# Ledger of designs, part 39: VHH binders against q9uj72

Target 1, 324 residues: q9uj72
Amino acid sequence: MFCGDYVQGTIFPAPNFNPIMDAQMLGGALQGFDCDKDMLINILTQRCNAQRMMIAEAYQSMYGRDLIGDMREQLSDHFKDVMAGLMYPPPLYDAHELWHAMKGVGTDENCLIEILASRTNGEIFQMREAYCLQYSNNLQEDIYSETSGHFRDTLMNLVQGTREEGYTDPAMAAQDAMVLWEACQQKTGEHKTMLQMILCNKSYQQLRLVFQEFQNISGQDMVDAINECYDGYFQELLVAIVLCVRDKPAYFAYRLYSAIHDFGFHNKTVIRILIARSEIDLLTIRKRYKERYGKSLFHDIRNFASGHYKKALLAICAGDAEDY
Key: E = the ipSAE of ESMFold2; O = the ipSAE of OpenDDE; V2 = 0.75 times the mean of E and O plus 0.25 times the DockQ between their complexes.

## First folded at step 21 (VHH; framework vhh_8dlx_2)

Design j5 (at its last look DockQ between E and O 0.80; V2 from the best seeds 0.00; counts 0 for: SAP .683 > .668)
Fold by OpenDDE, look of step 21:
Structure j5 (fold): chain B 324 residues (1-324), chain A 122 residues (1-122)
Amino acid sequence: as target 1 above (324 residues)
Amino acid sequence: EVQLVESGGGVVQPGRSLRLSCAASGFTFSSYAMHWVRQAPGKGLEWIGNIYDSGRKFYNPSLKSLVTISRDDSTNTLYLQMNSLRAEDTAIYYCARGMKYFWDRSDYFDVWGKGTLVTVSS
């Protein structure tokens, strides 16, 4: 069910990197009467995050100005979001996205689901720290206050970043599968608690065994069973966890496809995924996208986005319409 | 063969002006953004500015008041006008071709000239 393929991003460290010259070019691009958006794209999408941090430092040193600040001042709309987003370290970007998902009226539950279901223990710890430093709030407390029910409980479990790692136990997997099966049959609050505890705390390797045993016992796919038995954001979160355990790149391919085709090109989701995954597995996401949906991610971005915003997304995505 | 050839360098006194030229050949000059870059002795590369095929120009903020970039597509020539030259402007000056497509994933500059030396001294 899961693919053991090597995962790869689309953005890599530039080999002949010169942060001073890059900062000079960005200075020219941002500090004139006209903004050179092409220069911003050509530089920032062709540098890894660590290199972008060095550029920002050089920019600050040379001009006494904050690069992100200047971009926010000179740029607008979704293009600004892309360029500014690229300038965050990964944990801080996740923190940023979560903060905005919970800030103001309403909550973007899908953003919470996407981030918390997909991040490793290490990423979660770093994200929590970044969140606290940036916003002077505790991430767990904010999640708790902004959500409710079993959905909240599951998120709170995930945000602890204490998922087991490594060890597998086939006998235990069979037992856990029985618990999941019973949870699907009874659907009580207690059963929901047991179900989310298993899905949030067992290792990915162990859960793969659990899902196989569940299939053996019930004759049903884990995702199908969840869809049949549960509803709302709790159901969506459970499904996200299962999909990430099976194939994380495939999950993001699904999220991107849904964002583009089902939600009329949901810009926040597209931007967040492309930026967050650009140095991790975005190439693999592209492959899964093409395999599942028959058209490349590049193709769909090209068709649904416009202007320099489109150019920026395509640069991050990389490839061509004929590529995987 | 794609080639860039700088000219116009030499020894000049402080406060004087100098105009450099870059002759392009082997490609459709009018379709590319062109850049000027310099390197002073013992220093790293410094970006001076660029001019796009559309004629839009951008400059290093530190040098903006002292330089003007222009192009003549009919003669495939790039120019750098420098005014009020100082000793610190002593450097090898390079013209470079900017990357045309972002998906090329190569260096931002894909073609360089050999450079022309400018020495500012009394």
Scores: ipSAE 0.893, ipTM 0.968, lowest interface PAE 0.4, mean pLDDT 94
Fold by ESMFold2, look of step 21:
Structure j5 (fold): chain B 324 residues (1-324), chain A 122 residues (1-122)
Amino acid sequence: as target 1 above (324 residues)
Amino acid sequence: EVQLVESGGGVVQPGRSLRLSCAASGFTFSSYAMHWVRQAPGKGLEWIGNIYDSGRKFYNPSLKSLVTISRDDSTNTLYLQMNSLRAEDTAIYYCARGMKYFWDRSDYFDVWGKGTLVTVSS
C-alpha cells in the first residue's frame, strides 16, 4: 500500500542487537563435541540477514573460525540446510540455489522457475554477480546449457533483469492482449516467442492492464488460457510469471502447499521459500496460505516436519496466536 | 514476582577462586535454562555460559577453562565457579533466565538479576 500492495516478512532487525554476545553464545553452541541446536535457532532465526553477517564477522574476529563452516561440521541433513541457508547474503543464496538446481542431481526446473519468475531486476543483477564470484561461472551460460526450447528462451529473457519499470500505456495494453490471445489460438513458435517477450519485458503495472484486456477480448482468465494452450515447463513458467505479476505472495503460498502435500514433503522447496521470503513477504504468504487452504502454514509444517528441523522452520514461519 | 538475586561477589586476589550464587524465586526454576553474563568496566556484556534443565551446559570458548556452571534445583540456586582469576575478570556478574519459547521472537533472556561485583586485585 505504501507504493503498491503491502507485504511483510516474518524476520525483522532485532532491537538492542549485540553481535559480540551473539557470537559468544554461538561459539558455546558449536565449538565442543556437543552442539546446542536450540541456541542456534534462537539466535539465527531472530536476527535479520544483515545482522547475521555481523555475527559471522564477530565470530571470525573472536575465534579465528568460520561460523558457517563450524555449523556444517556440527549439523546434518535438513537442519543444516536451514541454518546454513540463513547465513547466505540474499543474492548469494539465490545463486547457491540456482547452482545446485543445475549442477546437482538432475535439473530442478521448478527451482529455476520460482527464482527467475519472481525476482526483481535488482535481485537478478545481484544474483548474477554473486554466481560469478562464488562459482567462477556465468549464470546465463549455465541456464542456456541446462535448458532448451521456449522454456530456455523465456528463462534467458528473465535472467537479463531488464523488465520495464513503472511504464503503463493503455493502448499498448490492448494491443499486447490481442497478441497474447492470438498466441493462444495459433500456437506457432513465433507466437510463443511474442508471448514470452511480452510477459518477460512489460512492467508489472502494464501486465495487469494487459491481463484485464485479455479477459475483455477472450472471456478467459490468462492462467486458464495458458493451461489450455501450452504444456511442459514452458507452460509452468508462463503461469508462474502471471501469478507473480498478480499476487506474488499467493504464488509462493501455492508453491509451499504443493511442496508440503504433493509427492511428500519437498524439503528443498520449503526451506528455500521460507529463507528467501522471510524478510520480504513471508507473513503475507502465510495469510494467503491460510485463506486459500484453510489450515495455517505453521500447522502444516508442524504436522510434516520433526525435531530441530521443525523448530527452525516454525521459528522462521512464526504463527498466529491460535497456532501456539 | 519472578526474581534473581546474585551474591558472593567481592575482592579476590589474582590466581584465586571465587564462587557466585544466584537465588531464584517466583517461577519453576527446574524448568528453565539459566545463564551467567558479565560486564567489565567500560566494556560490553560478555556471555559466560549456560546450563539447561537437563544439566547440559555450554561455555563461551574464551572462558571455558576458567569457569564451571552448576545448579541445585532443590534450593533454586544457580552457581558460577571461577578459577585462576585475573585482573581482567573484574566485572559485574549477572544471572539471567533463558527463554522458554523462541518463536514468539522474544530475546533469549527475559529475567535478569541486579548483578554482583567481583574485583580481582592484588
Scores: ipSAE 0.692, ipTM 0.897, lowest interface PAE 1.1, mean pLDDT 91
ESMFold2 (binder alone), look of step 21: mean pLDDT 84; pTM 0.849

Design j6 (at its last look DockQ between E and O 0.75; V2 from the best seeds 0.00; counts 0 for: framework grips, SAP .713 > .668)
Fold by ESMFold2, look of step 21:
Structure j6 (fold): chain B 324 residues (1-324), chain A 122 residues (1-122)
Amino acid sequence: as target 1 above (324 residues)
Amino acid sequence: EVQLVESGGGVVQPGRSLRLSCAASGFTFSSYAMHWVRQAPGKGLEWIGNIYDSGRKFYNPSLKSLVTISRDDSTNTLYLQMNSLRAEDTAIYYCARDMKYFWERSPYFDVWGKGTLVTVSS
């Protein structure tokens, strides 16, 4: 066995899975006058997304009813958002979040940044297909219409889903680092374009070499340099790309900490990250959170959320033995 | 030892009523939600319903008008009342204890009874 860094989620396929019995229990929870919210949590947070899809199919087959629709009717507020969100296939959930980030009053740039800076080529391809099928619209065209400037150009590059994969080239990394350093010195439109093209198009492995060379040349961390050189959503997007390249679980831990502690508990961000990362790297995100901030993510959610909403978030997050 | 023991099963004629009991021991019965589940010959498990410590009850929509679940915390006993029994109600009936906390990883129930056979036959 080779020892190396890897990532892991918090939700796994349930053993001895019985979608018919799950659907029966959800029917009992949803189809009466009263709603059994604890049953919803106990089932849906304890099945992986693939299993949840089979439950929804069984529910429709047995009752001729849409499970998500029944939940939306019985549930309200953030608890509804968590439980309904769990029922989306991952590409459709990303598409759903992007649609609502752009559809409403104004644009939620942080949602666009968080999703597009962090997703792999395959995930971007699948979310673009889901967006087209669900909303009968082109994701790239919507981003273009709702954003502007170098922020737009960077998002448009990321949404192509064509980041280089494979071999690193240390000589090219040194060259790329020089380009980044010059971009921080000159700050012209052309330099901004060159900078975002490097950050969006080079492989993660190559960019880590680039960031090492940048520090060697400049004596400065790449994030600090971007923060000094640029501003606005363009700067925030560039920082998100660098953080995802360096340590994507740590990026999400930072986003969660900010969502919990900056200007109150930002429900949409917490819900989105917990759901989207639950089967990918949420366990690793928890570890980075505790390492960096001293308290577990579980502890902070318990302290800032309430009711069945809190229970659902804690069930997705899970905790170490000491949290319980 | 945590234990659930069903009783009250047997042979019964179609159209009749039957009440099953589930005696609980070895745990604080009053703090757990309890369930009834059945398995007809050659079929999969079918959830009948549950009852919380508060007395709140929820039923499989397909069985809602046919069954009533109750509990007596003073005798640590769970009950299932079944009415208008049909041949299709022939099954092994199990009582089961729900997990105490949702963050404990479990697909279903952590304690099951051995079951009691109900046969609906002419």
Scores: ipSAE 0.699, ipTM 0.906, lowest interface PAE 1.2, mean pLDDT 91
Fold by OpenDDE, look of step 21:
Structure j6 (fold): chain B 324 residues (1-324), chain A 122 residues (1-122)
Amino acid sequence: as target 1 above (324 residues)
Amino acid sequence: EVQLVESGGGVVQPGRSLRLSCAASGFTFSSYAMHWVRQAPGKGLEWIGNIYDSGRKFYNPSLKSLVTISRDDSTNTLYLQMNSLRAEDTAIYYCARDMKYFWERSPYFDVWGKGTLVTVSS
């Protein structure tokens, strides 16, 4: 359970920031036959997102060219994804990831789960707006069309961005725990609806009380109960919600570990998490990763990635092999 | 002691060429990428270009046609050749050492020279 630890990212605003000079260096790096990938890494991974936006603006002003466009033209593969990803404002990046998760053949349900289970009401609102502006589609409508069943219903609930905040009620928590317990016992469609409604709408503070009461009533951990009673992406989404309520950094540590070790280094997941969390809680994620798995995130990235792609990921991750 | 010392600056007429030098000492010069940066009066810093230890070179697109960077590792010297100088090229010119290890979150340039003044006037 979340102990109230201080949350910290790995990327911070650079001191003595000069967007014009940075843009000049990036111009030199991109506007020739030879691309200076090291320069791209050294600049873009050491600037916060707001600063990167200023660099892009300066770049446009100076050269009449779009920085992201030039990067997409000059770069390739996962390195391109990292560098281009860094240039999105956070809401636009989330929108980008969600759109691509639903575009084409099939749906990346894990991406939907990861983003929608972990984002705050404010983040959800912003990414909905960004999604609409960028793709001229409604995020809720696209989610609805690309998913089905209780999984869809739960995602649709989350994407509303209307989770309660603040106030706790122990008596209500006990009642909700009973509802969850009953849901695990009966497992009907109605029970699934009640279960996801509680998990999607109650405040994190309230849900922590609910989970404690659930433990008291059932003698079982909430995650274990869900794993035993439900299956498929619905199960995975419920688990993700519970994990985010307990410890969001720990959830992302788990996602990263799974991406690296269980899925043969799932590049999209690794890139998305590192970029999205770099200014929020990536340092804390690193700590949870080291605590849980015994090796640093840096170590695992270093061992499983290669080339400038590896260098870029390590730069975002920050630290060294001896650090968490 | 790590040190960079620029030389070769002075007063030149428009259209002329000038070659600047930067003498490095106190570190393994051949192992570092080096940069040239300038600052015109009342203006901000402007990046000119860099050269890596491998010999790869990159330039500010606005200056690429007017400058050439080179290095001599045997003498620990960095050079900046400038051609067809203009009044707007009047500035203090600095050589700077590139930070080798970016994960330490240090400034991009960790060592600077004191600069050499170039004045282009008729």
Scores: ipSAE 0.882, ipTM 0.963, lowest interface PAE 0.4, mean pLDDT 94
ESMFold2 (binder alone), look of step 21: mean pLDDT 85; pTM 0.853

## First folded at step 22 (VHH; framework vhh_8dlx_2)

Design L1 (at its last read DockQ between E and O 0.83; V2 from the best seeds 0.81)
Fold by ESMFold2, last read:
Order: sequence, then structure tokens, then C-alpha cells
Structure L1 (fold): chain B 324 residues (1-324), chain A 122 residues (1-122)
Amino acid sequence: as target 1 above (324 residues)
Amino acid sequence: EVQLVESGGGVVQPGRSLRLSCAASGFTFSSYAMHWVRQAPGKGLEWIGSIYDSGRKFYNPSLKSLVTISRDDSTNTLYLQMNSLRAEDTAIYYCARGMKHFWDRSEYFDVWGKGTLVTVSS
């Protein structure tokens, strides 16, 4: 009924785009003994992903060389991770991050939560295709083997990519809210299953009605209720779903703040969010960050990161240069 | 007020050498990366190379053996030395200033000269 806030990224298609000249400058930056890291940043963070793909094609055509490969040869550490990550098509970047979250010893559950709780049906479909093509395996099978319990069941439901769209039913919202309230009180395996099925399958529009009804019935905020009722990664995943339904940019602002201010700067989380959201809603995330935490995302990155890595993150953030 | 003015162009026979100059004014020249770019008739822009305030230099891989970029911060002048000129080096040659703050969403080459024409013909 009403126009809402415009969500906006920080990276747009560059005007006056010249992929051949960009490729020449990248060649100069990468193919000598010395590497021009500033030029890599100046070009690649100022082009959208579609334009970066055209630059990579021009580079290959011009030099017979793989741009990503040349970058990996010349770059190291987190700076390499940022610059290489920018060169991934978005579905492949999600697939890449999920693959590395699950391979090796242990599993990075926060990466699984962050990606699967926040992506739309279309994004999930595309990432499953990219995962299969790149890694010759089924994403659902890998989630099943690397996770367990209700956490697994919830991720498996999300990865189906079949959330209802455009559906609202106020009477059903009241009924669903009563089911959620009982699940928070009783906490049986059956109640946990019903709770995650509601949160994973109802449309965002319907879930907002459900959350309003939950507040009306219980007198309690949905996130507070989940935090009191459940624990572990199941609880964290349920909270992530609720936060994404309410205000997805605010969810990512919360994740960035936690990644920056927890014990040590959690590089992988910061890199992943900045890259994945750069063309979608990173400007909106940046605004929510400043509104909620009092300091700009730009300020916090400047304060906690260093070198060309910092410069690349700040270029993607494109936020306030001021020190507030 | 910020200006870049190229000079030294003209008609030159194949195999000869030529040095182009770019006079800079209206800004702190020594603080900026400077670039040479050319455009051959009917073609797009081609980046030749760059020189940073530190003196570090980077060249288009296809041209690196043919050109040398230098700068004289005391005279606010950028130079392009071209050797063994070929017919395909016929172009308008531009100097350009690189934008200093990479987090801005403006064009990286923020100031251009008007160019100097080099014609390589016999």
C-alpha cells in the first residue's frame, strides 16, 4: 500500500565503461615484477560484477591469461580474498563460500546461517546450480552430511528455495502465532519442527503478520522468545530468519558489527557481506549500521583493518569518509 | 584552473623517436599519479602507462618495450618517451590525472589534457 525505503547497493554499473582499457591497466598492474595494488582496487571496486566479467574476458582475449589466476599469483592474505571474490558471479560466490564453510575439519555454521537465512528463492536456485556445476555435488547432500539435528532440518528446508511468495492470510497468521507460542513453551521435537517449518515456508509478508500476532498473544518479541527458549546453532538460525524477515539490511549491519567488534576482526564475514551485498543493499546496510551503532561502517573498517586490504574494503563500502 | 597541456606532437617518420610533454598547473602535481592514454583514429582509448608520486611506473604490457614515462616534480611536467615509432602509433596522446581517493564514485581519470596529435608516416 505504501512506498517503503529504497534499498540500494554501493556498486553500480560504471558510466563510460571501457573493458579493453581496464584490461590493459590490469595487465600493467599484474604482469610485471611489481604489482599495482591501488590500480586493482580503483578499477575492480568501481565496476559492477557484469562489467568485471567483461574485463576478465578482455584480459583473456588480449593476453591469453586468466585474470583471477594472475591476481592470486601476485596477491596474498585477505587482500587476495577480497579481490578474487569480486571476480565471482554472485551465485558462484555464494556456492564458493558454502563449499569452503563445509569442507575440511569442522563446519562454519555462521556462514551457512548468514547465506541460507537471507537469500531469496531465486538466489537459492541459482546458487544450487552454481554449486553443482563447480563442485560436482549436491548442496543439500553436503548440508545433510555436515550438520545434524533441528539445525540441519531448518537449513535443509531453507535450501529448497520454495518459500511461499505473495501470500497473506490474517486468520492463518493468528493460528501460526499460537503454534509458535506453544513451541516456545513446550520445546518438544515436534514443536521445534513446526516452528522451523512456519519460519522457513511462509512468505515474508505473512511472517510479519505472524510476528505481530505473536506479540499480541504472548506479549513478547519473537527474537526474545527464541533466545529464551532455544540454544545453539538452531537458535541462531531461527533468530537470523526472523531478523531477515523484519529488516534484512539491519540483519547484515548486526552481523558486520559483531564481526568487527568480537574478539578480533573476523575477516571472512566482513569480506563475504561486503562483496555479496555490494550491488544489492550495502548502502542501506551502511545506513542501518550508523543508525544503530552510532559509528559509520567506514569508520569501523578504517579503525580495524590495514593496508591494501583496508583500502579495498573501504572502496566497496563507499561510505562516509568522516571519522564518526 | 586545474590544467593539463600536452605538447611535442607532430609528423614523424617511422623508426624515429619522440618525446611528449604534459605541463600541469592548478594542483599539487607531486601528490598525484599521472597517466598517458592515446586514441588512434577510429579506435578506442588505449592506456599507455602510469607513474606514481613515488616514482613507481606501470606500463601497458603491449607497449612496455617501446615507451618510458617520467616526471619532473620541480617543473610540474610529465613526459612520454617513445622510441622506434610505427604507423600504428599514430594517435592523439593525452595525459590524465588519477583520482586520489579510491572510495569516491567518480571517474578515476578526473582531469584530462586536450591531447597532442602524433602522426607517424613516411
Scores: ipSAE 0.705, ipTM 0.913, lowest interface PAE 1.3, mean pLDDT 90
Fold by OpenDDE, last read:
Structure L1 (fold): chain B 324 residues (1-324), chain A 122 residues (1-122)
Amino acid sequence: as target 1 above (324 residues)
Amino acid sequence: EVQLVESGGGVVQPGRSLRLSCAASGFTFSSYAMHWVRQAPGKGLEWIGSIYDSGRKFYNPSLKSLVTISRDDSTNTLYLQMNSLRAEDTAIYYCARGMKHFWDRSEYFDVWGKGTLVTVSS
């Protein structure tokens, strides 16, 4: 099944938007003795990113203070991460997440996989630029230094943002499918290279044909074949690419479900996905989540998160336990 | 029907104090956060402050020293005490209800009064 033509987010531009009044309310919420966390949620989760930027600007103009800075100072734990995260432009947020995934103790390979496997060429270029501006480092260089093997090579391919776009070629799809089949059979370094080159560089439309042809030739699903033939983060990355090609919202639904149920509610992943996808396809993600797992994303967030952190996530997620 | 009705506005001299009231009806007043907002002539809306059902209060930093918000849940009434009024405080003052459930994706201020005019003039 190939879908994804119609996607919808959960956060939209607020009508009758007033950045000054919002900034005033946030000022009241952050600059007093007590912090109004509810006000933060009620405002920031009900404004689109562009509007939030305008609020931040108004806040700066009115008070001579940085809104994100005040939030970081006044807030704590995962609630801080959510509220602060909402204040980043999308490319800068991706850059931020990638930076923190690579810097510090160890590397969060799953974060790298999630972001680089799912972003468009345009998004990749924008995050590269944002990364360089914010951290004075080259994203490709950092990825290269923090990773190794075929996993690195694949990430490096993806981060170039040069995936083909355009018409489909059934004959070529059949040929590529044979290459993929051979790669799964031989599993040599050369074959791994050929495999990732196809998955990273062909258009999504073309890859859908390739996957169909692969099924026709091998009698096996592409994801299943990858799972049987490869391991480690390389395998996970390849699977992520395939899933994104098939149904990007479904991929994120899977990621959220795994984060919540398999990893003891992995907060970073949940926060990142909700924020990053809130204006893109989070409603569609919710739908896929409900369809696949039988429970709503809202329900699971409600049950596994707590406090204002929970409220914030639910506000971003939107909906209720009775709908998707 | 859900309704908010402001009262207490009028013409006052600079330096004087004024207390506004907002009568709520048609809903469980005690369960909602309530807010005061004003609009000066030719200007946009300005948030004054809020009081939650818990009694917690928050104020616009620019107005904090000049205003006090309170509520009486037994009479379903919201109050705004203003002190040391200035000409710049001339505005229509509105009472507003904060939405109860954020997942409704509605405006945060889901109910408004018609407002009461306060004119500060010598």
Scores: ipSAE 0.901, ipTM 0.971, lowest interface PAE 0.4, mean pLDDT 94
ESMFold2, look of step 22: ipSAE 0.614; ipTM 0.883
ESMFold2 (binder alone), look of step 22: mean pLDDT 85; pTM 0.860
OpenDDE, look of step 22: ipSAE 0.887; ipTM 0.967
ESMFold2, fold request of step 23: ipSAE 0.641, 0.685, 0.696; ipTM 0.887, 0.906, 0.910
ESMFold2 (binder alone), fold request of step 23: mean pLDDT 86, 87, 87; pTM 0.866, 0.869, 0.868
OpenDDE, fold request of step 23: ipSAE 0.893, 0.897, 0.898; ipTM 0.969, 0.970, 0.970
ESMFold2, last read: ipSAE 0.532, 0.606; ipTM 0.842, 0.871
ESMFold2 (binder alone), last read: mean pLDDT 87, 87, 87; pTM 0.872, 0.873, 0.872
OpenDDE, last read: ipSAE 0.895, 0.899; ipTM 0.969, 0.971

Design L2 (at its last look DockQ between E and O 0.01; V2 from the best seeds 0.00; counts 0 for: pae E 27.2 > 2, placed apart)
Fold by ESMFold2, look of step 22:
Structure L2 (fold): chain B 324 residues (1-324), chain A 122 residues (1-122)
Amino acid sequence: as target 1 above (324 residues)
Amino acid sequence: EVQLVESGGGVVQPGRSLRLSCAASGFTFSSYAMHWVRQAPGKGLEWIGNIYDSGRKFYNPSLKSLVTISRDDSTNTLYLQMNSLRAEDTAIYYCARGMKHFWDRSEYYDVWGKGTLVTVSS
């Protein structure tokens, strides 16, 4: 008997949680002349996000200070990014990452793809609200301004957060598959529009039926077809959507592997995925990673990173004895 | 300032025809592709079709024989003609603005109407 296709994170609510004590210890680590980086790691990576928010509230109540602000003052480089990132509520973290993907020099298209292709309607709704509250700006307008072409059009549809939920229509799946097949054959702007509208708007359950029908009609896997027919960030976004529909933890495992080995050691991607998925499916992502690439994610991080940055990443990643 | 307002919905008997309108304001309507979508009660969004600034049209294959989309750029109005209405056509119907389309680009939804309810009952 199977337990089914459940997903699991690596960070759980700490037992016997004492936010006052945690805040006191963090105050000691941050407000003196020296910074106790190991203390920061030992506390913040071992509390769930909800508990971290309670620690931040206790810290502010006790010291009149902003915990995130104090960490930014005392910390630097990638270690700062990990520790500060842990302190964001999930919707605000997504909003933060999108903001910086678009407001820095150049646009970080892979960040836009990773977040917008993978988040649920509820997560997209909450990140739009967080973006508006934090930055006093409209997420959709910023995406429109910072991107172009079919890539923009696809992101704009995803960010609506209106994907169909739970409904399937097998007859429509065959029709949708025919549209996708023709789009791969014709590759016109109109067909690209139809293709991304199907991928952005149909439920995951419906899309799995569509992908099966596509294989039946064309004899070709959907990802292979997209790779043959399209290029650039539009192609990468379409592939990301398909991969997230099929096996979202495997998509993130692929992204991590690429960030560590093939993507030029993109620290920001590693940090973002570990933080954002730590309470959702990071344990499942670790399983997919080891199954596909032969080495554990833990092993690869140990060889990739150093210092307190490494310690923090490994603390987020480590969930049980099999990752020794 | 940018606004889309659907009209023409209501209760309709099966087998009848119905034309929905979408009045556009606050932007250069003639430069944009326009879309119709619908959502049945308790269901997800269904794409009906679109019409480009060039006049080219595309339809959901399952609805192609039942609907016709047109636009009148002189009145900034988008139309959806529906024929032989059935109970399953009961839905909220939305118009949506796409970006100006050219052959190698797509349109996207950046402005939505508030929707008009069509109820088909026997």
Scores: ipSAE 0.000, ipTM 0.069, lowest interface PAE 27.2, mean pLDDT 85
Fold by OpenDDE, look of step 22:
Structure L2 (fold): chain B 324 residues (1-324), chain A 122 residues (1-122)
Amino acid sequence: as target 1 above (324 residues)
Amino acid sequence: EVQLVESGGGVVQPGRSLRLSCAASGFTFSSYAMHWVRQAPGKGLEWIGNIYDSGRKFYNPSLKSLVTISRDDSTNTLYLQMNSLRAEDTAIYYCARGMKHFWDRSEYYDVWGKGTLVTVSS
């Protein structure tokens, strides 16, 4: 359950900020055949997103060129993805990640799960708008066309951004817990629908009560029950929702650990999470990571990444010499 | 104590060249990236360029053809060569030390000189 810890990011607004000077430095860094990757890291990882937007505006004004475009032209591989990713407003970055997850042959279901299970109503509305503006497509329609079954239904529910907010009801929580327990026992299509409806629409505060009641009546943890009763991406999505309700930073710590250790350092996942959470709760994620796995996120990034890509990730992750 | 001291400023005529120096003390100069920055009257700070410990150089695109940065690690001195000076180049010129560690969340420039005034006038 949520322990009530303070949530904190790793990137903050720089004091004495000068967007013109930063843009000049970036202009110098990106000119010619020899790109100053260190300068890019030193500036962009030490500015908050709002400040980075101001730098981009200054860059455009001075040079008549798009900063993201120039970075994409001059940079390569995962380092490019990090630097360019930092330049998106948060809703547009989410939209970008979702679009690429669904583009071409196949779908990155894990990306869809991670984003849609973890974002607030406000974030979901903003990314829907950004998605439409950037790609001239409806996010809901694309999700619908790229997915199927109860997995699709659950994603479609989440992307509505209509999760309840407000007061808790213990009596209702007990009732919902019974429904969830029955769903785990019967496992019919109808029960799957009821299950995802509860998990997608009830408030986080209410769901915490529901999970507690579920434990009381079944003697089983909600995640364990889901893992036992369901499979596939539907199961993974349900688990993601439950984990986010309990402790969102812990969920991302889990995602990062899995990406690094179980999937041979899944670059897209690591980059996405570090960038998206850098100003929200990445410090808390680091804490959860270390608590759960015994080593720091900084340590693992340092050991598994290389070059300026590694340096960029470590700069976003932040850390002390003690993390070595 | 860590210190940077600029010198070489003064009054020069348009079209002339000028070489500025920055003397560093109190730290391992050869291990740091060094920068030149200027501030014209009534305007904000403008980045001129930098030079790394490796000797790599980068410049403001608007000034690249007019300036050359160099360093002498044996004397702990940073240089700025300026050519074809114009009235618009009138400013206080500063040398600054860039951060060494990316995990240091302090300002990128942690040490500044007091600056040297360059006046370009007929």
Scores: ipSAE 0.890, ipTM 0.966, lowest interface PAE 0.4, mean pLDDT 94
ESMFold2 (binder alone), look of step 22: mean pLDDT 87; pTM 0.866

